# Ledger of designs, part 19: VHH binders against Translation initiation factor 2 subunit alpha (eif2a)

Target 1, 261 residues: Translation initiation factor 2 subunit alpha (eif2a), of Pyrococcus abyssi (q9v0e4)
Amino acid sequence: AREYPEEGEFVVATVKRIHNYGAFLELDEYPGKEAFMHISEVASTWVRNIRDYLKEGQKVVAKVIRVDPRKGHIDLSLRRVTQQQRKAKLQEFKRAQKAENLLKLAAEKLGKDFETAWREVWVPLEEEWGEVYAAFEDAAKDGIDVLKGHVPDEWLPVLKEIIDNYVEVPTVTIDAEFEITVPKPNGVEIIKEALIRARDRANKEKDVEVKFTYLGAPRYRIDITAPDYYKAEEVLESIAEEILRVIKEAGGEATLLRKEK
Key: E = the ipSAE of ESMFold2; O = the ipSAE of OpenDDE; V2 = 0.75 times the mean of E and O plus 0.25 times the DockQ between their complexes.

## First folded at step 7 (VHH; framework vhh_nb_b201)

Design k4 (from n05 with T105L G106D; at its last look DockQ between E and O 0.60; V2 from the best seeds 0.00; counts 0 for: pae E 4.4 > 2)
Fold by ESMFold2, look of step 7:
Structure k4 (fold): chain B 261 residues (1-261), chain A 124 residues (1-124)
Amino acid sequence: as target 1 above (261 residues)
Amino acid sequence: QVQLQESGGGLVQAGGSLRLSCAASGSIFSSYAMGWYRQAPGKEREFVATITSGGSTYYADSVKGRFTISRDNAKNTVYLQMNSLKPEDTAVYYCAADLSGDYWLDSEDEYDYWGQGTQVTVSS
């Protein structure tokens, strides 16, 4: 809610007017504030035609290089934004916009205006989680009850419905290695079939993904993606139990070599 | 969960036309920005067109004047009308959705959901 951005801040701005010498932009995060980007700040190389780089209506991530609050002058740079800085700011901004759109949908379904949704839901969740979308992700992962006590109870059913339908569960990935040998003429096929069966069984679970990678005999790597570390470990233990059993029944040996990330 | 499914691809001779469709799931479709990208074999995926939630349209220079993007919010569908097709338009065309609803500089990284693609082949 600051009136002006700080020098050095990365901001989202919308291109409004383009001239040969530069562009005027509206600051999306600072309503009513207009900024200027000189043509020399559009790209790291010499810019012959500014319209090769900017179009009216585009949103950009730019760096604030000058702020004069008394005169209302704000200067922006595109060339001083690295790809990583752009990506980070864009992710932050888009997550906020996604959360806002979902909250608007929730308000519509509950018959409330957005001012009420802002005061009763947005503000408390932003205060507690730092960003509203993170609260939605926690609710998607751990259930709507994580929001109890932070928003009025009347919001919880509609938020649950919307979060379940539109918010992906964040996941973690762990990895480990197996050493597997089967001293038989068809040993490779026995190992392959055991790994495929265990992988396919585990991949039937919601939000679980298992991959095996052959590292060269006798080594195999497993990667497990799951909603949290405890679920990933549970899946690993289940797979290891099956593989060890099947391989031993075939007259082979299997050992799990844990490598945690 | 947003799911996108393209249709309408195929083989067409140069100068011909195709209309691509992309059906989206979800009651918030009207707040999406919808885009089309294409990828030819051995090349990076490239921007074709976008339509914002507010209906503003933007096109790559290579297709401007020949392609038209449109949307039907009642059917949760975005369209790409492709006229005056050229062999260089041959590619897999992907539909994409951005839940923020806006048109971004360097847009590809900004799309949250992608379809599986539909092949368009333009022969001489």
Scores: ipSAE 0.279, ipTM 0.632, lowest interface PAE 4.4, mean pLDDT 87
Fold by OpenDDE, look of step 7:
Structure k4 (fold): chain B 261 residues (1-261), chain A 124 residues (1-124)
Amino acid sequence: as target 1 above (261 residues)
Amino acid sequence: QVQLQESGGGLVQAGGSLRLSCAASGSIFSSYAMGWYRQAPGKEREFVATITSGGSTYYADSVKGRFTISRDNAKNTVYLQMNSLKPEDTAVYYCAADLSGDYWLDSEDEYDYWGQGTQVTVSS
């Protein structure tokens, strides 16, 4: 880990002392480092009272705008952080913290210290996945064997237990529309049955959820939640084929409509 | 997954006190940041208080000075001591857990687990 953050970096910091001219913050990701935020960097507009914007003990996402390692000076800006950047940084930070906590638990269960865990598990997974929690998510999704070869085998059972209990499988959602017509007196019922059948079949798949929404004849919306886009698309294709087949057999017409994104 | 169960809610007169408890399942309670939220009828769920795994606390302005959040790691329980209750405090109170532990947010979207809630009613 670097001793100091880099200029331009977004950091999580805790407000410690507030003055009329600025605030002092501790960097949560750089233990022992204190930063300063001038009142002019608190907001894009004129700040009359800094306490309207900051509170002691408050955690913020700030942008590093200056670093002087020789003096130990770090300047932060709050006004230079967009909502999107804030959200992204917080998510990144939280995921790292979650992964760390889970790894600590694993280490404790194995009777190992965190340094060992860091060396044997954290570093290898980070190198391969770019983010440890992403590795955990993959393990949750595809099984613990995805971690084989990356970490010592002795870690796998305990990591599996922990991941299965605490890590949610990531999901993506895609949507599409069907135009379906069945020129029979019971055409609506035929369509409903076809959709229900297709839905129920797809929902038997692990970590897959399919939902149909009636938009008004002849339009039906399908929402597919799956572990990844590949799976979602696969499910969509399967469902589409089934619906098209059933509707055609019933003497109707069905068309899958996808919006170009 | 972590299960959260709230208790201690009920009917109380204005100016009275209640103590809510939230029992958490699992073996890593000490790593959780714990929070309380509340939802009044017809209103959005709002932040009440949070306590990090390290014991740092933060409160909504509306409850600051009246409510105290605390935790007992040995019992896997977080508490909300509510004093000087007001009719405006009437709501379903929800317990929440964040696996990140040391970070708190006043956004409900950042918590990983939620309880079913306990009703608190403050009469005039």
Scores: ipSAE 0.182, ipTM 0.637, lowest interface PAE 3.0, mean pLDDT 89
ESMFold2 (binder alone), look of step 7: mean pLDDT 81; pTM 0.823

Design k5 (from n05 with S27D L99M; at its last look DockQ between E and O 0.61; V2 from the best seeds 0.00; counts 0 for: pae E 3.1 > 2)
Fold by ESMFold2, look of step 7:
Structure k5 (fold): chain B 261 residues (1-261), chain A 124 residues (1-124)
Amino acid sequence: as target 1 above (261 residues)
Amino acid sequence: QVQLQESGGGLVQAGGSLRLSCAASGDIFSSYAMGWYRQAPGKEREFVATITSGGSTYYADSVKGRFTISRDNAKNTVYLQMNSLKPEDTAVYYCAADMSGDYWTGSEDEYDYWGQGTQVTVSS
């Protein structure tokens, strides 16, 4: 819980006042701290009118280029932030905002004020997971019991309800292609039925989704979404064995291709 | 998971008006910034309007003065009142939600949840 940002840190700030020479911003992540962005730091090009680049009330991702805690001066730069850095920081900030909003909802449902929720839930989870939303994702994936011992037990039922409603399980998706031929007049129907049966059987597994896409004879794409790469690969192997067996029994040939060539 | 459902689209003559609605599921609607985007066939999706969790509004230049965004937090609904419609306004209109609750740039990659869209057709 630092009082001031560090030089070089990327921060989220809200534009409050705009002048010809620069703008004053509030640091969203450092309550009560105001910063200044000189017009020379707004863009890499020469800036004629600062209002072409900044609007009052706008949030920005900025780089801290100077901190003087003695005088309370914090200087920011927009031009020193790449688009990739901006997107990464924005996502981090939004995950924190979502976690905070969900905790506020949990507190409301439990009849607690937010300061209690912050102290009893936010702080312990941030300490253990580094990021509260990551704790929520682990609970969504592995069950609410991962939070036991870190937050008071009275929070667990309401957090489970909210996490189940608002937090998606982190998943991975892999893809592969089959080359399938059945040299018969009804070969396409034989292939279609085999794919549908394999897909439907695999989709009975918890947290697994399988989809086939026809790419044009003889190619078919499979997409597998699962909780992790080990499970996704296991499902792919199982489906591949079934498809190869069924197609061979029908007098055809099938080959599994793992990636684009 | 937050789900968004648009309604109120349809066919209207140039110069006419429509009001789009977007109903949101869940208990955290008041924390979101809500926005409208549109996409005509063969064109890129474009920003139309946003309203922050605090009620501040922002508009694309092409619709400023003709469209008004508003929200009713008690009904979990955002509205887009579209007046003085032109054939160029013909598009699928999408409702979007930004969990930060604020205005950034109006870029679609800053929005976390999207509706399925409602068709607006303006004939002349």
Scores: ipSAE 0.352, ipTM 0.676, lowest interface PAE 3.1, mean pLDDT 88
Fold by OpenDDE, look of step 7:
Structure k5 (fold): chain B 261 residues (1-261), chain A 124 residues (1-124)
Amino acid sequence: as target 1 above (261 residues)
Amino acid sequence: QVQLQESGGGLVQAGGSLRLSCAASGDIFSSYAMGWYRQAPGKEREFVATITSGGSTYYADSVKGRFTISRDNAKNTVYLQMNSLKPEDTAVYYCAADMSGDYWTGSEDEYDYWGQGTQVTVSS
C-alpha cells in the first residue's frame, strides 16, 4: 500500500474542517493523511460561501492535484472531477466496502479473524478478478464453484450463502426490432401469441427477462435483460428463430432488424 | 435482498411528536448505514437523516435540532424521533440502507435498499 496518493488520482475524502479559504479533509483510502482543498478548487464558478458546497462529515470524491511527501501536504480539487469520474470512483469505493463487509460476515460465521479472511479470500480473489466484488458477482451469476481453486474450500459454503443473499447478479440489456406481418383476419392475435410464447419461454431461463413492446404495425421492439451480452445475444437468436418459424408457418413474414452498435 | 419495513407514522398535531421505526431483514445490519428520506406531495424526495455503521449522525438543516436518528443493532432497527413537528414535515417517510456502512455524501444513490414508506401527517 502506498503511503501517499499520486497526483491525478481520484480519492474519497471526508470533510473535517471548513474555513473561509478552504477545507481540510481526511483521505479515507489513506488513513492518517490529511488534505487541503483551496476554495478556488471547490467549484469552477466563483464560490462565495464554501459551506454551500461542503459540509463537515460529508464524503467527496476529489482529484489529487499536488502531493508533497516531504511536508505531508496533499492538495485536492473538487472542480476538476466530472460527474462520470465521481460516479465511477464512488461505485468502486462502495463495491470495495460492500465486499469487505460481506467478507467480514463470512469470517465471523466461519470463526476466523479478518486478517485470515484477507489473506485467504481477499488477496487471491483480487489477484484473479482485479476486484473482489466482481468475483462475488461472478459467483452469484455462475455459481460458487467459480471461486474453487482460488480460496480454501472451507470458505465456499459460507461465501455461497452470503453471496446468494446479498450480491445481485449483474445484468446487461440489449434491444432489437421485429417487423412482423400476418395477412389474416386474426393476424394480430397470431403475432401476439407468438410473441407471448417466445417471451414466456425465454423468461424461464435464470436471470433472463424478455419484454416485447408494440411500436405500431408492423414494428415490435424486444428488450432482453441477461447476465451478460453473450447470454443476451443467445436469447435473441433463439427468440428470433422461434418467431420467424411460427410466423412463417402462419403464412406471415417476420424480419429481425438490429442497429449496428 | 434486504427488506426494510417502516412503521410509526400517522396523524399528529403541530408541535407533537412521532417516532418512526424501520426494521431491516438480514444479518449484517450493523454494517449498514441507515437513512431516512421523505417525499411530500408534488415535491422531490429529500434527505432527512443518516446514521452510519459507526454511529455518526447527519441531518438536513430543516430537521436539525428536532429530529434524532438512532439505531439498535440487536433489533436490526433504525429509529427517527421526530419532535416539534410542523405541517411542512408532512410527507411519506422512507427508510434506506447502504451496505457500504460508514458513508455519507447526501445522495440518494448511496443507498442500496428502500422501504415502502410510512405516511406522516402534521395538522396545523
Scores: ipSAE 0.226, ipTM 0.652, lowest interface PAE 2.9, mean pLDDT 90
ESMFold2 (binder alone), look of step 7: mean pLDDT 81; pTM 0.821

## First folded at step 8 (VHH; framework vhh_nb_b201)

Design m1 (from n05 with S27D E108P; at its last look DockQ between E and O 0.81; V2 from the best seeds 0.00; counts 0 for: pae E 2.9 > 2)
Fold by ESMFold2, look of step 8:
Structure m1 (fold): chain B 261 residues (1-261), chain A 124 residues (1-124)
Amino acid sequence: as target 1 above (261 residues)
Amino acid sequence: QVQLQESGGGLVQAGGSLRLSCAASGDIFSSYAMGWYRQAPGKEREFVATITSGGSTYYADSVKGRFTISRDNAKNTVYLQMNSLKPEDTAVYYCAADLSGDYWTGSPDEYDYWGQGTQVTVSS
């Protein structure tokens, strides 16, 4: 897209040469462009030896602090990148790299060169999803048919195979507590059976996992893992309704204790 | 899913050698960057070595010159040859994979998949 980065942009760069006054880097996202990082920009602490912080061949997330296209000068900083900014850029870049590697495998299996895979798969998916790996995640979650109409049909079987093997469905986990008492002989067995039944019913749903943990009478913790918070809450409400009903019918008491957020 | 299994750990005398292996599942092993990490009891997990998909190698200063990371793409296996072992090398050693294929800072958050670990004990 652009020949030069903009000032303030976070970029991925590869360390090529290290000197005592700074380092020269290549911009991975801007082929053929070299940048410089002065030793004063390597860390917020006093830097005695630049090689304690940088190694040749290392990739870094850096902030562009100056661009002079006329002279071809690009200056970078590590110290002006917060940990959160580094993590966000790193995630973005590595998700793109993962998607590219999986697409290369798909191309090899289909007998196509990568240029064809880029044009026929990468570009349409990036356009529609904004990020190719996100399209792969949606296909892992909802099935390969979400890609139908966006890429040529001949890609779908090989992409399904690769996505099924290498792409995890993103999930969320919520927790809550129950207070449960059954004032009967063998009340513990009644509680166990109710929890097992509710857990097993909920675990029949695709991509849902429910676990109970005994915290000590009368407390039980539930952990629900699901594709999103809406689904996780739906499962919790269903389980709570069943447990409260079954325990009350058995002559016990049950209440659900929720965290607000 | 990518599965990693370490082997080759054990008890060895100081000054001795061990070779760790890590078998990886999947069709794209040659695209992985593979790393070794270690964790001693009560300490944080620390970087040991990485080999990129392109074959470039990177080492922690504490092991440089003594340890060698290598890979055999035909066997989907990465190795860590550990020579001149010291009691301070005692730890559980973990294999890790990064599907992006690159070396970054060596931080554990840069790796997507982890093995279960293999114990290495170096007696004095």
Scores: ipSAE 0.444, ipTM 0.729, lowest interface PAE 2.7, mean pLDDT 89
Fold by OpenDDE, look of step 8:
Structure m1 (fold): chain B 261 residues (1-261), chain A 124 residues (1-124)
Amino acid sequence: as target 1 above (261 residues)
Amino acid sequence: QVQLQESGGGLVQAGGSLRLSCAASGDIFSSYAMGWYRQAPGKEREFVATITSGGSTYYADSVKGRFTISRDNAKNTVYLQMNSLKPEDTAVYYCAADLSGDYWTGSPDEYDYWGQGTQVTVSS
């Protein structure tokens, strides 16, 4: 770990002391480093009372705007952080914390200290995946064997257990719309059965969730949650084919409508 | 996966008290930040209170001074003591767990696990 952050870097910090002219913060990612945030950097608008924006103990994502390692001075800005940047940094930071906590648990289970865990598991995974939690997610998705060769084998069973219990497989959700008409007295029932059948079939697949929503005849919304976009699209295609086939056989018409994103 | 189970909800009169409990499965409870959220009909889910793994507590302004969040790591349980209840407190209360531990921002999407919720109804 670097001793000091770089200018332009987004950091997680804890508000420690608030003054009328600014706040002092501790950098959570840089132990022992204190930073200053001038009142002018708290918000883009005029700040009358800094305490309206900051509270002691509060975690913030701030942008490093100045670093003087010789003096140990770090200046932070809150106003220069967009919501998106804040969210992204926070997510990254939290994922790291999650991974660390899980690794600590693994170490405990194996009777190893965290330093050993860091060396044997964290570092190798970080080097390969760029992010340890990403490695855990892949292991959750594709099995623990993805970690083989990267960490000592003795870690694999305990990591598997932990990952299976605590790491969720990432999912994506896509949506589409069907227009379906069946010109029969029992057309509504036919449509319903077709949708239910398709849904239930798809939901048998691991980590796939399909939901239909009636929007008003002839419109039906489909939401598909899957591990990735490829799978989601595959599922959609399969469902669409089935629905179209069944509806056609019933003497009806069905059309898949995709929203342009 | 970690399961959260809320309990303690029910009907209470305005000014009354209620204590919610959330039991978490798993063996790393102490590493979680635990939170309570609530959702009233027709409204969005809103933050109520959170307690970090380190024991720091935060509250929504609407419940400050009335609600107290606490945790018992030995029991894998987080509690929400609700005093001086108001009709406006009527909602489904959800327990949430964040594996990041000490880094709370109050965003619902940061939590890893959610309970099924428990209904709290405060009558006037």
Scores: ipSAE 0.320, ipTM 0.718, lowest interface PAE 1.9, mean pLDDT 91
ESMFold2 (binder alone), look of step 8: mean pLDDT 81; pTM 0.824
ESMFold2, look of step 9: ipSAE 0.424; ipTM 0.690
ESMFold2 (binder alone), look of step 9: mean pLDDT 80; pTM 0.824
OpenDDE, look of step 9: ipSAE 0.260; ipTM 0.672

Design m2 (at its last look DockQ between E and O 0.64; V2 from the best seeds 0.00; counts 0 for: pae E 4.9 > 2)
Fold by ESMFold2, look of step 8:
Structure m2 (fold): chain B 261 residues (1-261), chain A 123 residues (1-123)
Amino acid sequence: as target 1 above (261 residues)
Amino acid sequence: QVQLQESGGGLVQAGGSLRLSCAASGSIFSSYAMGWYRQAPGKEREFVATITSGGSTYYADSVKGRFTISRDNAKNTVYLQMNSLKPEDTAVYYCAADLSGDYWTSPDEYDYWGQGTQVTVSS
C-alpha cells in the first residue's frame, strides 16, 4: 500500500536506460516510480563498463539506499545486496507474479473482476499461508479441499482446474550412503536384489522416487525425492530398516552413513 | 501438467537454416514467457533466446543477429528461426515456459520444459 519504498528495503526493479554514469530503473512493486543506480553502486569493484553488469530489460534485486519523496528520487544499490538476499527476494517476487497470473485466469473463468478475486482469494490465502503461491502448492499436493473455509466455495472448482494444470508439486531431495558387504561369491547379486526390492517398494508410494547409485564397493548412494523433508526422512528410515534386515539375514553387514548437516 | 513439444530439428550444413517449433498445451499460453535453451554433450544447458508474454525478445550474444524467436498465441506455439548455422550450434534444443511472463536467463526460473530436439550442424 505504500507510495514509496523504505530506505534499506530490497526491491525488484527493471533496467530501463543505461548510461556510463548509471542506470535508470522502474520499480516493479511501486508502479510509476523510477529509480537511479549510480555506477559506483553496481559492483564492489571498479566498474569500467556498466554494460558488463546491466542489460536493458533485465530485472534485478536492489537495495534502496535513499528515498527523497519531495523530488521523487529513489537511489538503488546492487553491490549492497548479498547473493542470498537477491535469491530470496527474487523467488518471492516471481512466485507472487505466478500466483497473480493464475488468479487472474481463475477470475476470468468465473466471471469475476480481479478486485473481487483479490479480496475473496488473495487476501485470505496470503494471511493464512503467508504467500498465495504456497497455498496453491499445498492444494496441488494435498487437493483443493485444503482451501475450504479460506475462500468462498464458488472459487474451488475453477481454482482446482487451474492449479491442477499449472502448479507443479514441490519436492525435495535428500541423499545418503550405505556401506554394504556380503561375504559370499554371489554377494553383489544379493545386494542388488535387496536394493531393487527396497527401491521398488518405496516407489509405489505417491510422490516418492528412490534411486540407488553404485559408488564402488562397499559404497552405495541413495537419493530420495519426496514432497517434504519429513517424508523423505521417513522413507529413508524405512528403506534402511529393510536393507539392514535383508543383508544381515544373508550373512552380510549394512550401515547407513548419515551426513552432518 | 503443461506439455511442451519441440519439432523441426535435424541435420544441416554450416551456413544453413532451420526453424524450430514448440507447441504448448493449455489456455494460458499468452501469459507465459517462452524460451529456448540448448545443451551440447558435456556442457551445461545454456540460454539461447526468450520472448516475454508482452512480446519483448532477448538473445544470447552467441546467436544475436542469426536467430529470431517469435510466438503465435493463437496456435500456442513459439518458434526459433536459426540462420547462418555454425557447427558450434550443434546441441539438443529445449523449449521452456515460465508462468511469471518476465525476462529471465536462469534455467531454474522456468516452470516447464520440453523433451528437446536435436540440431546437428556439419562442417
Scores: ipSAE 0.203, ipTM 0.610, lowest interface PAE 4.9, mean pLDDT 87
Fold by OpenDDE, look of step 8:
Structure m2 (fold): chain B 261 residues (1-261), chain A 123 residues (1-123)
Amino acid sequence: as target 1 above (261 residues)
Amino acid sequence: QVQLQESGGGLVQAGGSLRLSCAASGSIFSSYAMGWYRQAPGKEREFVATITSGGSTYYADSVKGRFTISRDNAKNTVYLQMNSLKPEDTAVYYCAADLSGDYWTSPDEYDYWGQGTQVTVSS
């Protein structure tokens, strides 16, 4: 771990003391380091009262604008952080913390110290995935074997247990529309049944969620949530085939409409 | 995944007390930071109190000195002792959990949420 952050880096910090002219913050990622945020860096607009923007104990994402390692001075800016940057940094930070916590648990279960865990698990996974939690997510999605060869085998069972229980599988959602018409007195019912069957069939699959929304005849929206785009598309294709077949057999017409994104 | 279930809400007179409980599922409760948020009708969900995995606590200014958050890791439960309740404390109170073990002041930063429990403070 670096002793000091770099200029331009986004950091997670906790507001510790607020003054009329600025605030002192502790860097959560750099234990023992205190930073200063001048009132002019709190907001893009004129700040009349800094306490309107900051509160003691508050977590913030700030941009490092100056670092003087000789003096131990770190200057932060809040106004220079976009919402997107803030969210991204927080996500990164939280994911790292989550991964660390899970690894600590694993280490405890194996009777190993965290240093060993760091060396044997964290470092290799970080090197391969760029982010340990990403590795955990992949393991959650594709099975623990994805970590095989990267970490000692003795870690795999305990990591599997932990990952399966506490790491959520990433999901993607895609959407499409169907135009469906059945020129029969019970056409609406036929359509409904077809959609329900298709939905229920798809929803039997692990980590797949399909939802239909009626948009007004003849249009129906389908939303598919799956572990990845490939799976989502596969599910869509399968559903589409089924719907088209069933509707055609019923003497109707069905068309899948995809918006190019 | 962690499921959270709040309890202990109800109707209380101003100046009264309530103790909320939040039971969490799972086996690694001690690793989670736990928090309480509340949402009044027509208002945004707001931070009330949080306790980190390490036991550090942080409170909203509006409840500081009146509310106390605590946790029992053996019971996988977080508590919110609410004293000196005021009508403005009326809200649905939500339990939140974060696997990071740290607290955040924004509600959107927590991983898991309970269904909430209604707290009504009458004047």
Scores: ipSAE 0.378, ipTM 0.729, lowest interface PAE 1.7, mean pLDDT 91
ESMFold2 (binder alone), look of step 8: mean pLDDT 81; pTM 0.821

